# Miniprotein binders against Mucin-6 (MUC6): the designs that were tried, part 36

Target 1, 185 residues: Mucin-6 (MUC6), of Homo sapiens (Human) (q6w4x9r395to579)
Amino acid sequence: GHCSLEGGSFVTTFDARPYRFHGTCTYILLQSPQLPEDGALMAVYDKSGVSHSETSLVAVVYLSRQDKIVISQDEVVTNNGEAKWLPYKTRNITVFRQTSTHLQMATSFGLELVVQLRPIFQAYVTVGPQFRGQTRGLCGNFNGDTTDDFTTSMGIAEGTASLFVDSWRAGNCPAALERETDPCS
Short names: E, the ipSAE of ESMFold2; O, the ipSAE of OpenDDE; V2, 0.75 times the mean of E and O plus 0.25 times the DockQ between their complexes.

## First folded at step 7 (miniprotein)

Design ze2 (from ze0 with L51W; at its last look DockQ between E and O 0.58; V2 from the best seeds 0.66)
Fold by ESMFold2-Fast, scan of step 7:
Structure ze2 (fold): chain B 185 residues (1-185), chain A 98 residues (1-98)
Amino acid sequence: as target 1 above (185 residues)
Amino acid sequence: GSAEEIRKLVEDAKKELEEARRLFEEAKRLAEEGNLEEAERLLTESILELWEAIFELREAARLAGDERLTEELERLAEELLKLIIEVERLYVEIEREE
């Protein structure tokens, strides 16, 4: 399945349901028992500097017991608060420059992330078939049924995007992210 | 959804596409004149207009009760994705010149 974060404020779920996102904070994109070491993919949204979007994607975070990989719109990649030069490789994750404007995070566990850095910061999430029906978060539940794509963190299917989005706030907002990316800390 | 809601979404998408094309053409002229920074800004605005149009077409397709209309609207969204690729190609060319 494919999930995309595009145009600053638009999300298309794994079941191909499009919706608009206009919040500012860190949100859970993807949680699954298929991700090792309690892994989760998160998206950071902030106020947009461009005319057409109220808010825009500014960073993508992969968090597990071992790693906190942050890819930000300023083209800085960190792991556990330490800046990394590309290509950066761990045992199960490789982050590398795919093109002059794209970074890729490849994994051994069926998750792939492509981040477009310029002209607009965007993210593309691909998961293998083992994730079918086993995902939670802004990217939806990947069950082939769009009627429950807005399933909240409490397990309730909502008819609108706003309650769905708010339920997936991670609480790790700008202050925590800024400390993580500080080169002196 | 009503036919009126679909019609509104499609008309909004058309307006956004027209604005995107206008911005793209203006950016080409600015790039030819050597005003690369302004050209990049207009290309970015053009792409944002195209994403707005794509979203509206996808919403219209979701509201459509007719398979043929849904397929037509999705096909139009695919054409706009091709245009985004074209605009992004010029953006990358301008970056290389800077």
Scores: ipSAE 0.673, ipTM 0.854, lowest interface PAE 1.1, mean pLDDT 84
Fold by ESMFold2, look of step 8:
Structure ze2 (fold): chain B 185 residues (1-185), chain A 98 residues (1-98)
Amino acid sequence: as target 1 above (185 residues)
Amino acid sequence: GSAEEIRKLVEDAKKELEEARRLFEEAKRLAEEGNLEEAERLLTESILELWEAIFELREAARLAGDERLTEELERLAEELLKLIIEVERLYVEIEREE
């Protein structure tokens, strides 16, 4: 299964459902019992300076009881707040530079993350077939049907991306950002 | 119903493609003039416009009930992906020469 975060504000689910949203928060991208130690993949969005997207992806976080790996737009990789030189390896996870513009997080548990750092920060999530029907979050439920990919954290299928995305916010989020205003008074 | 939505999506994608091409050509001129920072900024904006267009074409393809129309919309999206690669290639080239 493939899920992508592209173009600053666009998402394509494991079932190939495209949508976009704007927000300044951390969102649950993927939860699954297939991820060890209550693992989750999260996406961080923040205000963008570009005219076509009010917000854009700025970091991806893998969080479990053992690790909090952050891959951010500034190309610094941290685990539990400590900066790491690449390649970086734990027992189950390896993070390495794939190309001058791409980093990869490979795991032993069927999750792969590729991050494009430049020119636009983008993320590509691949999960093995064991994840089918066992995912939750912004990447959808991976059940082979786009009809219910907008399933909220409460298990309710929504017809709009906004309500669905809002339900997957993780923790406190700042107020919705105003559109960029004219710099002249 | 869906036919109107598809036409709207395709029209928006066309506008975004035209703007992306304008930005790409302007960025090439700026790079030739040595204005590399502004060229990089325009290349980034061009790529963002192309992503807008690609996602609209993919949504239109999802809504299409005709296999020929679906294939044509997907082909157009693939052509825009090729253009993104060209724009990204120039961005990386400029960045390395800085």
Scores: ipSAE 0.640, ipTM 0.837, lowest interface PAE 1.2, mean pLDDT 85
Fold by OpenDDE base, look of step 8:
Structure ze2 (fold): chain B 185 residues (1-185), chain A 98 residues (1-98)
Amino acid sequence: as target 1 above (185 residues)
Amino acid sequence: GSAEEIRKLVEDAKKELEEARRLFEEAKRLAEEGNLEEAERLLTESILELWEAIFELREAARLAGDERLTEELERLAEELLKLIIEVERLYVEIEREE
C-alpha cells in the first residue's frame, strides 16, 4: 500500500482516495498492530501563510514505545531531542539520505517512508501486504475500498474529510477545514 | 450533478496548469537574470499549482464512473506529474548555484 502527502495539503490514501484538508495539528497517519511497540506514524501540519486555509506538512514523526523520530525540513531529531547525523540506526529502523532532497526511513517490519524535503515538504508511506485491512489513520484502512477510507478513530465512516481528519488529531488543535466544492459551479 | 462537478474540476485544473506554466517560464527568466531567490519562489508556487490541478483531476477521475474518461483524466494527471519533475529539476539546479 502507498499513501502520499503531497502539495502541502493533499493526501492520497492506501486505497488511492485523494483528499485535501487544512489543519494545524499533528495527525495520526498510520496506526497498525503490525507496527511493533505500539508504533505510529504521524504528520505535523502548520500554517504556511496568513490564512487558516494555508497549511502545509512540516514534519513526519514515527513514535513507538522505544523510538521517537522526527523528520523535518532541516533536521532529524530523535528521542532525546537531539539532531542526529545520518544515517541514524536503531534496532529495526534506519534513517538515511536517499538524495540531496530526499530522506528515507527503512524498517524491518514492513514500513517504508520517503520524505522529500524541498521544494515542498512531502511524504510517501509504503506498507507491506501484511498491513492490508489493518491500518488506521489519515492513510486509510488499506482494504481496497475507497468509500470507507474516512473511517474515524471511533470506527465511524464520515462523508467529509474534515471530520475524518479531526478524529485523528494527536493533540488539542483547531478543527480541520476541507476544500469546499460548489456544486452549482 | 456529478457531470457538472467533473467539468468544473477539469476547468479549474486547466487554469492552474496555465498559471503553473506561466510561473515556470517567469522563474526561468529570473534565474537567467540571476534572481535565484525569486525564481525559487515562483518554482515552488508553480509546483503547488500543479498539485492542485493533479488532485482536481484525480477527484474528477474518481467521480467519472466511466472507464474511458477516468483513464483520460488520470493520464492528464500523470502528465502534470512529469511537469512537476521538470520544475523540481530546475529548482535543484538553482539551489546548486547558490
Scores: ipSAE 0.718, ipTM 0.871, lowest interface PAE 0.7, mean pLDDT 93
ESMFold2 (binder alone), look of step 8: mean pLDDT 83; pTM 0.809

Design ze36 (from ze0 with R62Y; at its last look DockQ between E and O 0.04; V2 from the best seeds 0.00; counts 0 for: pae O 7.3 > 1.5, pTM O .683 < .8, other shape alone 4.482 > 2.5, placed apart)
Fold by ESMFold2, look of step 8:
Structure ze36 (fold): chain B 185 residues (1-185), chain A 98 residues (1-98)
Amino acid sequence: as target 1 above (185 residues)
Amino acid sequence: GSAEEIRKLVEDAKKELEEARRLFEEAKRLAEEGNLEEAERLLTESILELLEAIFELREAAYLAGDERLTEELERLAEELLKLIIEVERLYVEIEREE
């Protein structure tokens, strides 16, 4: 399954459901029992300086009880704030430079992340078939049905991206409903 | 959705593609003139226009009620992705020269 976070704050789920949102928060992209140690993949969005989108992706975070790996345009940083030379390896995870503009995080548990650093920070998530029907978050539930890909953290299928995205916030930030008066939200 | 909604998405995608092509050509001219910073800015804007067009085509494909139309719209989006790759390659070449 493939999920993408592309410039303009566009997202395409594991079930190929496209949507767009504008928010300045950390969001849960992917949670699954298939990720060890309560692992989650998260996306950080911030105010954009370009006219095409109010917000843009600025970092991707893998977080578990054992690991915290932050990938941003400037560096790879671990749980103690320590910048790492690439390639960076734990027992189950390797982060390495794929090309001059792309980094890859490869894992032994079926998650692959490719991050494009330039010209626009973008992320591409690939999960193995063992994740089928066992995912939740902004990348959807991977069940082959796009009508319920907007399933909230409370398990409610929503018809709009804004309520769905708001339910997956993972930090202190304004609720999407408070931003309804913003033409870009 | 309705056939009218799909037609509107496709027409909007065409307008964004036209703007993206204009930006790409202007960026190439600026790069030839040595205006590398402005060329990079226009290449980035061109990519963003192409992403807008791609997502309108993907939304149209999602709204389509038949498999053939869905596949055609997805093929068009793939062609725009190829153009993005071309734009990105020029960006990297220009950035390397700076």
Scores: ipSAE 0.634, ipTM 0.844, lowest interface PAE 1.4, mean pLDDT 85
Fold by ESMFold2-Fast, scan of step 7:
Structure ze36 (fold): chain B 185 residues (1-185), chain A 98 residues (1-98)
Amino acid sequence: as target 1 above (185 residues)
Amino acid sequence: GSAEEIRKLVEDAKKELEEARRLFEEAKRLAEEGNLEEAERLLTESILELLEAIFELREAAYLAGDERLTEELERLAEELLKLIIEVERLYVEIEREE
């Protein structure tokens, strides 16, 4: 399956359900028992520098018990807060420059991430067939049924993207529906 | 109804495609004149217009109740992805010159 994060905040799930949202938080893209060491793929969205969108992708994070690999739009790759030169290799993960404008994170466990750095920061997630029916997060549940692709972190299928997206927040952010202007922010 | 929603999405996608082509042509002209910074900006805007068009076509395909229409709309979105590749190719060429 293929999941994409394109433009400012366009998402296409593994079951090909397209949706858009406006959020400034870290969100869980992919959570699965197929990911080793409690691994999860996450996306960081912030106020947009991209035309046509209020918010945009600014970093992609792979987090497990051993690693916190961050690929940011400023073209820095870190693991556990330390900057890494490419190609960067761990036992199961390799991050390398695929083209002048793309980085790739290849894994031994059926997850592949391609990040476009320029002109627009975007991410493309590919998972092997072992993930079918075993994914959760913004990329959907990969079960061949688009009507339940908005399944929240509590297991409830929603009809709208906003409640679905808010349920997958991984940070200390206010809910998208309840955002307030803070004079101190 | 869904037919009217699909029609509007397709109409919006067509307008965005037209704007993307206009921006792409203007960017080519600016690049030829040596205004690389502005050309790069317009290429980025062209890509954003194309992404909006692609997304609207994907939304229309999702709403379509007819398999043939869904396939046609998805095919059109794929053709726009090829145009993005062409626009990005010029963007990379300009970056190399900067």
Scores: ipSAE 0.647, ipTM 0.843, lowest interface PAE 1.6, mean pLDDT 85
Fold by OpenDDE base, look of step 8:
Structure ze36 (fold): chain B 185 residues (1-185), chain A 98 residues (1-98)
Amino acid sequence: as target 1 above (185 residues)
Amino acid sequence: GSAEEIRKLVEDAKKELEEARRLFEEAKRLAEEGNLEEAERLLTESILELLEAIFELREAAYLAGDERLTEELERLAEELLKLIIEVERLYVEIEREE
């Protein structure tokens, strides 16, 4: 399954459902029992302009009981708040520079993250087949059905992205705005 | 998907895997020769596509119950990652010397 965060506010789920939202919060991108140590992948969005519609991805965070790995726009990688030199490895996670513009977080448990740093901060999440039907968050549930991708943290299927996205907030943040736009535009 | 769809996906992915392998080996050779710029160029142009191909093949293989192919793909992925890490290390070393 492939999930993408592109163009600042576009998301394509594992089931290939595209949607757009504007929010300035940290959201659970991927949660699964297949992630060890209660691991979760999160996306941090912030204001990129003066209007509410000017939001963008600014960081990706992998959080577990053991690690808090942050990859931000400034290319600084931290674990538990400490800056790390690349390549960085801890147990079953490796973070390294894939290219001059791309960082990668590789894992031994079927999660891969590629972060494009420039010109737009974007993220690409790949999970192995063992994750099928066992994912939740902004990337959806990876069950091959796009109609139920907007399942909230409480297990309720929503018809709109805004309520869906809001349900996956990791903190107390303003409500997200929904905009129907083709991610390819 | 249907069994037929899976079989087709596997066959297509096998072709992509062969191409990926070729590009990877070329990049590896260049990197080993110290031509990091060209190695990076090749990887930059292909790495995401290669990764996608690898994971698609792995998924297809898994669904088809082809353990051999799954393992082969995993090995390729590991090799690619090792190469990338090596390249990164070289970059770090160069940066430290500057």
Scores: ipSAE 0.017, ipTM 0.237, lowest interface PAE 7.3, mean pLDDT 85
ESMFold2 (binder alone), look of step 8: mean pLDDT 80; pTM 0.765

Design ze41 (from ze0 with E40L T44I S46A I85R E88L)
Fold by ESMFold2-Fast, scan of step 7:
Structure ze41 (fold): chain B 185 residues (1-185), chain A 98 residues (1-98)
Amino acid sequence: as target 1 above (185 residues)
Amino acid sequence: GSAEEIRKLVEDAKKELEEARRLFEEAKRLAEEGNLEEALRLLIEAILELLEAIFELREAARLAGDERLTEELERLAEELLKLIREVLRLYVEIEREE
């Protein structure tokens, strides 16, 4: 299955349901028992400089017990807060430059991430067939049915994207709270 | 109903494709004149129009049960992707010059 984050604010789920999304927090894209070491893929959104969108993707994060790999729109790759030279390899993950404008994170466990750095920061997630019906997060549940793609973190199927997206926040969103009280935001 | 929704999505996608083509032609003209900053801005605008069109076609495909319609949507999506590749090619060429 394929899930994509494109054009600053667009998401297409593994079951091919497209939706638009506005937010300024970190969100869970993909959780699955198929990911080792309690792994999860996350997306960071912030206020947009991209036309057509209020908010846009600014970083993608792979988090596990061992690793916090961050790929950001400024073309920096870090693991556990330390900048890494590419190609960067761990036991099960390799991050490398696929083209002058694209990075790839390849894994041994059926997850592939391709990040477009320029001209617009975008992400493409591919998962193997073992993930069918075993995913949760913004990329959907990968069960072949688009009608329940907006299943919240509490297991409730919503008719709208806004409640679905809010349920997949990965933290307290301190930046969003600061912006809410800032008279210049 | 879904037929009305599909018609609107396809119509919107076609308008966005036409806008993207106009933006691409203007960007080529600006690049030839040496106005590279404005050319890059229009190329990014063209890409955003094309992505919006593709997402409208994906929603139309999800709603459609007609196999002939979905084949037409796939052909239109291929044309959008071809134009995106042309726009990106010019973007990269101009970036190398700046």
Scores: ipSAE 0.375, ipTM 0.711, lowest interface PAE 2.9, mean pLDDT 82

Design ze42 (from ze0 with S46A R58M L81R E88M V92I)
Fold by ESMFold2-Fast, scan of step 7:
Structure ze42 (fold): chain B 185 residues (1-185), chain A 98 residues (1-98)
Amino acid sequence: as target 1 above (185 residues)
Amino acid sequence: GSAEEIRKLVEDAKKELEEARRLFEEAKRLAEEGNLEEAERLLTEAILELLEAIFELMEAARLAGDERLTEELERLAEELRKLIIEVMRLYIEIEREE
């Protein structure tokens, strides 16, 4: 299954449910028992544009008991706070430049991440079939049913994206708002 | 990778882009007619087609070393980026109207 983080804070879940939000926080993108060492994939959003009226993806983080790999929009890759030259390899994770505009994080445990650096910073998450029905976070629960894709961190299915997104905050940040799809159209 | 493999990936991505455009136009028509459930179903199919095309273009770009092919890949990537946002917008709009 595929989950996408597109420009302007658009997200498509593993069950292909799209939504949009306005938020400036680190959010849990993917948690699963299939991720080793209490691993989690997280997405960092911040204000974009001159007026800061919209938000955008600024970094993707893979956090486990051993690693904190950060891939940021300025094309810096760090692990545990230290900048790394690519390709960067750990036991189960390799980060490398897939193309002139894309970085890839490949893993041995069925998770793949591709970040588009230019022209817009975006991320694409791929998980193997072993993750089916075993994911939590902004990418949804991967159970083949879009009606419960807004399942919060407390296990409650919400009808709106803003409450869903807010429940997956990884820090003490302002509440997310559901953004109009195009305020200027 | 071979030039033939790259051409195959690009051709598949173009096919998926055109299928997504067709699905998007049909979904717009169904939404105008008030058939929101079927419109959402087609939009979901369009999103899946577009995501597959994006991954195929990323693989083609990884294999490519040809300037001509890179230019074509950039053009296709821009079309995919624009269309997927439009498809997502319509889906979200339909959900809000329910």
Scores: ipSAE 0.437, ipTM 0.750, lowest interface PAE 2.7, mean pLDDT 83

Design zg14 (from xg9 with T47L; at its last look DockQ between E and O 0.56; V2 from the best seeds 0.54)
Fold by OpenDDE base, look of step 8:
Parts: sequence; C-alpha cells; structure tokens
Structure zg14 (fold): chain B 185 residues (1-185), chain A 85 residues (1-85)
Amino acid sequence: as target 1 above (185 residues)
Amino acid sequence: SMKRIRVYIEVEGDPEKIEEAALKIEEIAKELGVEVFVFVREEDGKLVVVILVEGDEEKVKEFVERVREILKELGAKVEVEEEEL
C-alpha cells in the first residue's frame, strides 16, 4: 500500500482515495498492530501563510515506546529530541539520505517512508501486504475499498474529510477545513 | 530531566463525558507546558485511548496525577507506563 502527502494539503490513501484538508495539527497517519512497540506514524501540519487555507506539511514523526524520530522540513532528523547524523540506525529503523532532496526511513517491519525535502516538503508511506486491512489513520484502512477510508478513530464512517481528519488529531488544534480535490487535477 | 509517560485508557461510558475529559486533559497539558499526543487503538475488540505525555519530569508527574483524577471520575481503567528518553 502507498499513501502520499503531497502539495501541502493533499492526501492519497493506501486505497488510492485522494482528498484535501487544511489543518494545523499533528495527525495520526498510520496505526497498526503490525507496528512494533506501539508504533505510529504522524504528520505535523502548520500554517504556511496568512489564510486558514494556507497550510502545509512541516514534519513527519514516527513514535514508538523506544523512539520519537522526527524528520522536519529543515532537513533535521532527531530521535527523542536529539539531532542525529545520517545515516542513523536504531534497532529496526534506519534513516538515510536517498538523494540530494530525499530522505528515507527504512524499517525491518514492513514500513517505508520517503520524505521529499524540496521543493515541496512531501511524504510517501509504503506498507507491506501484512498491513492489509490492519491500518488506521489518515492513510486509511488499506482494504481495497475507497468508500470506507474516512473511518474515524472511533470506528465511524464519515462522509466528509473534515470530520475524518479531525478524529485523527493527536493534540488540541482547530478544526480542519476540507476540500475533496484530486491532487492531479 | 525529560520524561515520557504513556497512559492507556479503556474507552467506556458516555461519549460526551469522554469528550469533556479529553478537553480538560488538553487544558492541563497546556497549563503545565507538557507535550501531549492522543490517539486511539483497538485491542481485543475494545477501544483504547493512548495519551503520550512528554516534558519536564515534575510537570509530567503532575500531569499524570491530574489526569488520573479526571479519569477516576469517569470510571475508566487506566494503565501508566513510564519511558526514559
């Protein structure tokens, strides 16, 4: 499954459902029992302009019992708040520079993250087949059905992106704005 | 020193009360200046709210104590795990 965070406010789920939202919070992208040590992948969005519609991805965070790995738009990688030089390896996670503009977080448990630093900070999440039907968060449930991707953290299917996205907030933040727009259109 | 604590809460009861509790918890976090991550998991068919709190050890400790008080009023089952950063 492939999930993408592109264009500052566009998301494509593992089931290939595209949607758009504007929020300034930390959101759960991926939770799964397949992630060891209570692992979760999160996305940090912040204001990129004056209007409420000017929001963008500014960091990706992998959080587990052992690690808090942050990849920021400033090309800084930290673990538990400490800056790390690349390549950086801890247990079953490796962060390294893939290209001049791309960082990769590779894991031994079927999660891969590629972060594009420039010109736009974007992220691409790949999970193995063992994750099928066992994912939750903004990237959806990876079950091959796009119609139920907007399932909230409480297991309720929503018709709109805003309520769906808001349910996956990891902190106290303003409500998200929604627009279902194909990022390729 | 910095400390991280995970609080696991089994979700039971009135959704409105749970939401109210969540708001209070967020306010406490803001007051104490600790960083909080809240997310929901499913375990054995049950919903579990996980609160991760990070910050100064004394502040984190105070946060957990205050959160426990709120959750006791809700009758929630609470488990706490301490992590070292």
Scores: ipSAE 0.367, ipTM 0.717, lowest interface PAE 1.5, mean pLDDT 90
Fold by ESMFold2, look of step 8:
Structure zg14 (fold): chain B 185 residues (1-185), chain A 85 residues (1-85)
Amino acid sequence: as target 1 above (185 residues)
Amino acid sequence: SMKRIRVYIEVEGDPEKIEEAALKIEEIAKELGVEVFVFVREEDGKLVVVILVEGDEEKVKEFVERVREILKELGAKVEVEEEEL
């Protein structure tokens, strides 16, 4: 399964459902029981222009009970807040420079993340077949049916990307009043 | 203290009501200068809200105390795990 996060907040799910959204929060990209120690992949979005309708990916975060690995637009990799030299290894995760413009996080549990650092910060998520039907988040549910890829964090299928995306927020959002009045969120 | 800790708060209850409280929880985190994530996870076929907070030990513990009060008012059952960073 392949999920992509490309310029202008463009997402393509594991079931090849494309959508775009505008938001400046941290969102759950992928949850699955296949990720050890309650692992999750998160995406951080921020403004990329003069209006809220121009948002882009600025970091990807792998979070588990042991690790918080952040790969950010400033090309710094941290784990639990400490900057790390590449290649960086844990028991089941390796982060290394794939090319001059791409970093890769490889794992023993079927998750692979490739991050394009330049010219535009983009991310590509690959999961093995064991993840089929067992994913949640912005990358969809990987069940082969695009009509329910917009399933919210509460398990409800929505018809619009905006309601779906908003349900997957995990933090770093504007204040509640600002979000309620902003047509781009 | 200059120690940093991470606390996981797993909340069982009505996840929609707990998520509605997320803005207040995030405001408390901002006030105390701690980083927080509030999100829903599925565990054993049911929905669980996770509140993950990290930062200075004193501030994180104050955060946890204030958030416990909010969760108590929602009738939620909580499990708390602390880890030193």
Scores: ipSAE 0.694, ipTM 0.852, lowest interface PAE 1.1, mean pLDDT 85
Fold by ESMFold2-Fast, scan of step 7:
Structure zg14 (fold): chain B 185 residues (1-185), chain A 85 residues (1-85)
Amino acid sequence: as target 1 above (185 residues)
Amino acid sequence: SMKRIRVYIEVEGDPEKIEEAALKIEEIAKELGVEVFVFVREEDGKLVVVILVEGDEEKVKEFVERVREILKELGAKVEVEEEEL
């Protein structure tokens, strides 16, 4: 399955349902029992530098009990707050430069992330067939039915994107994240 | 050198009621200068709320104590795991 985060704030789910949202915090993209050590893929959104009414993807985070891998629009990759040179490899995850404008995070558990750095920060999530019907989050439930793609974190199917997106908020808004990464603080 | 820790808190109870406390929990984290994530996950067919916090050991421990008090008032069951970063 394929899920995309494009054009600043457009999302297409694993079941190919498109939508747009206007949020400025961290959101759960993907939760699944197929992810080891309670892993989750998350997206960080902030206000666009061009327009205060628009929001844009600014970072993608893979969080598990052992790792917090952050890939940000400024082309910095960190794990647990430490900057890493590419290629960066752990036991199950490798982050590397795929092209001059794209980074890739490959895993041993059927998840792949490709991040476009320029001209616009965008992300593409690919999951193997073992994830079918086993996903939760902004990328949808991957069950082949688009009518329930707006299933909230509480398991309720919504007709509109706004309540769906709000239910997948994970806190840690960009202002707090930026302060955390300040080397002088 | 400053010791940094990560604490994983799993909360079982009424997830909607616990989520209503999320904004208060986030305010405490901002006050203490710690990074926090609060979200719902599914475990063994039931919903649980996860609170994951990172930062300086003293500030994280103060955060956990204040959050435990809030969750106790909600009648929630709490499991806490700490890891050194």
Scores: ipSAE 0.645, ipTM 0.838, lowest interface PAE 1.4, mean pLDDT 83
ESMFold2 (binder alone), look of step 8: mean pLDDT 80; pTM 0.787

Design zg27 (from xg9 with E19L V48R V50T L52F)
Fold by ESMFold2-Fast, scan of step 7:
Structure zg27 (fold): chain B 185 residues (1-185), chain A 85 residues (1-85)
Amino acid sequence: as target 1 above (185 residues)
Amino acid sequence: SMKRIRVYIEVEGDPEKILEAALKIEEIAKELGVEVFVFVREEDGKTRVTIFVEGDEEKVKEFVERVREILKELGAKVEVEEEEL
């Protein structure tokens, strides 16, 4: 299965359902019992510089009990800080430069990530057949049925993308925090 | 030398109430300069909220104690695991 994050804020799920959203947080892309060490793949979105209503992918994060890998346009951050050289290799994960504009994260557990760094930051998630019907998050449930691709973190199938996306929030939201720091609001 | 740790917090309770507290939890992380992730996990028919926090040992420990107090007020059960980076 293939899931794509393209054009700033467009997502196509593993079951090929396309949607768009306007969120500015860290979101779960993929949770699965097939990921080792309670691993999760996440996407970080922030406001686009060209429009206040538009959002753009700015980083992809793989986090487990053992491994942390953050890929952004400018750097790769790991458990050891910024990776000065690629390839970066662990037991089950290798991050390497596929082309001058693309990075790849290859794994031994059936997950592959390709990131386009320039001119526009985009991500492509590939999972093996063992993930079928065993995925949760923004990339959908990979069950062959697009009608339930907007299944929230609580297991409720939504008709719209907004409630679905909000349910998969996984961390800091810069816009929400900035609003909180205004003492006169 | 500074020691960095990662703490994995498993929270059992009302996930909606816990997630509504996420903004406050994230503000505490910002004050202390620690990185945090908060998300729902389902395993063996049981719904839990997972919090990963990473940073300087003393700041992470302060974060954990402040978050424990918030979650206790929500009636949540909390399990904590610490890992060295």
Scores: ipSAE 0.374, ipTM 0.707, lowest interface PAE 2.8, mean pLDDT 78

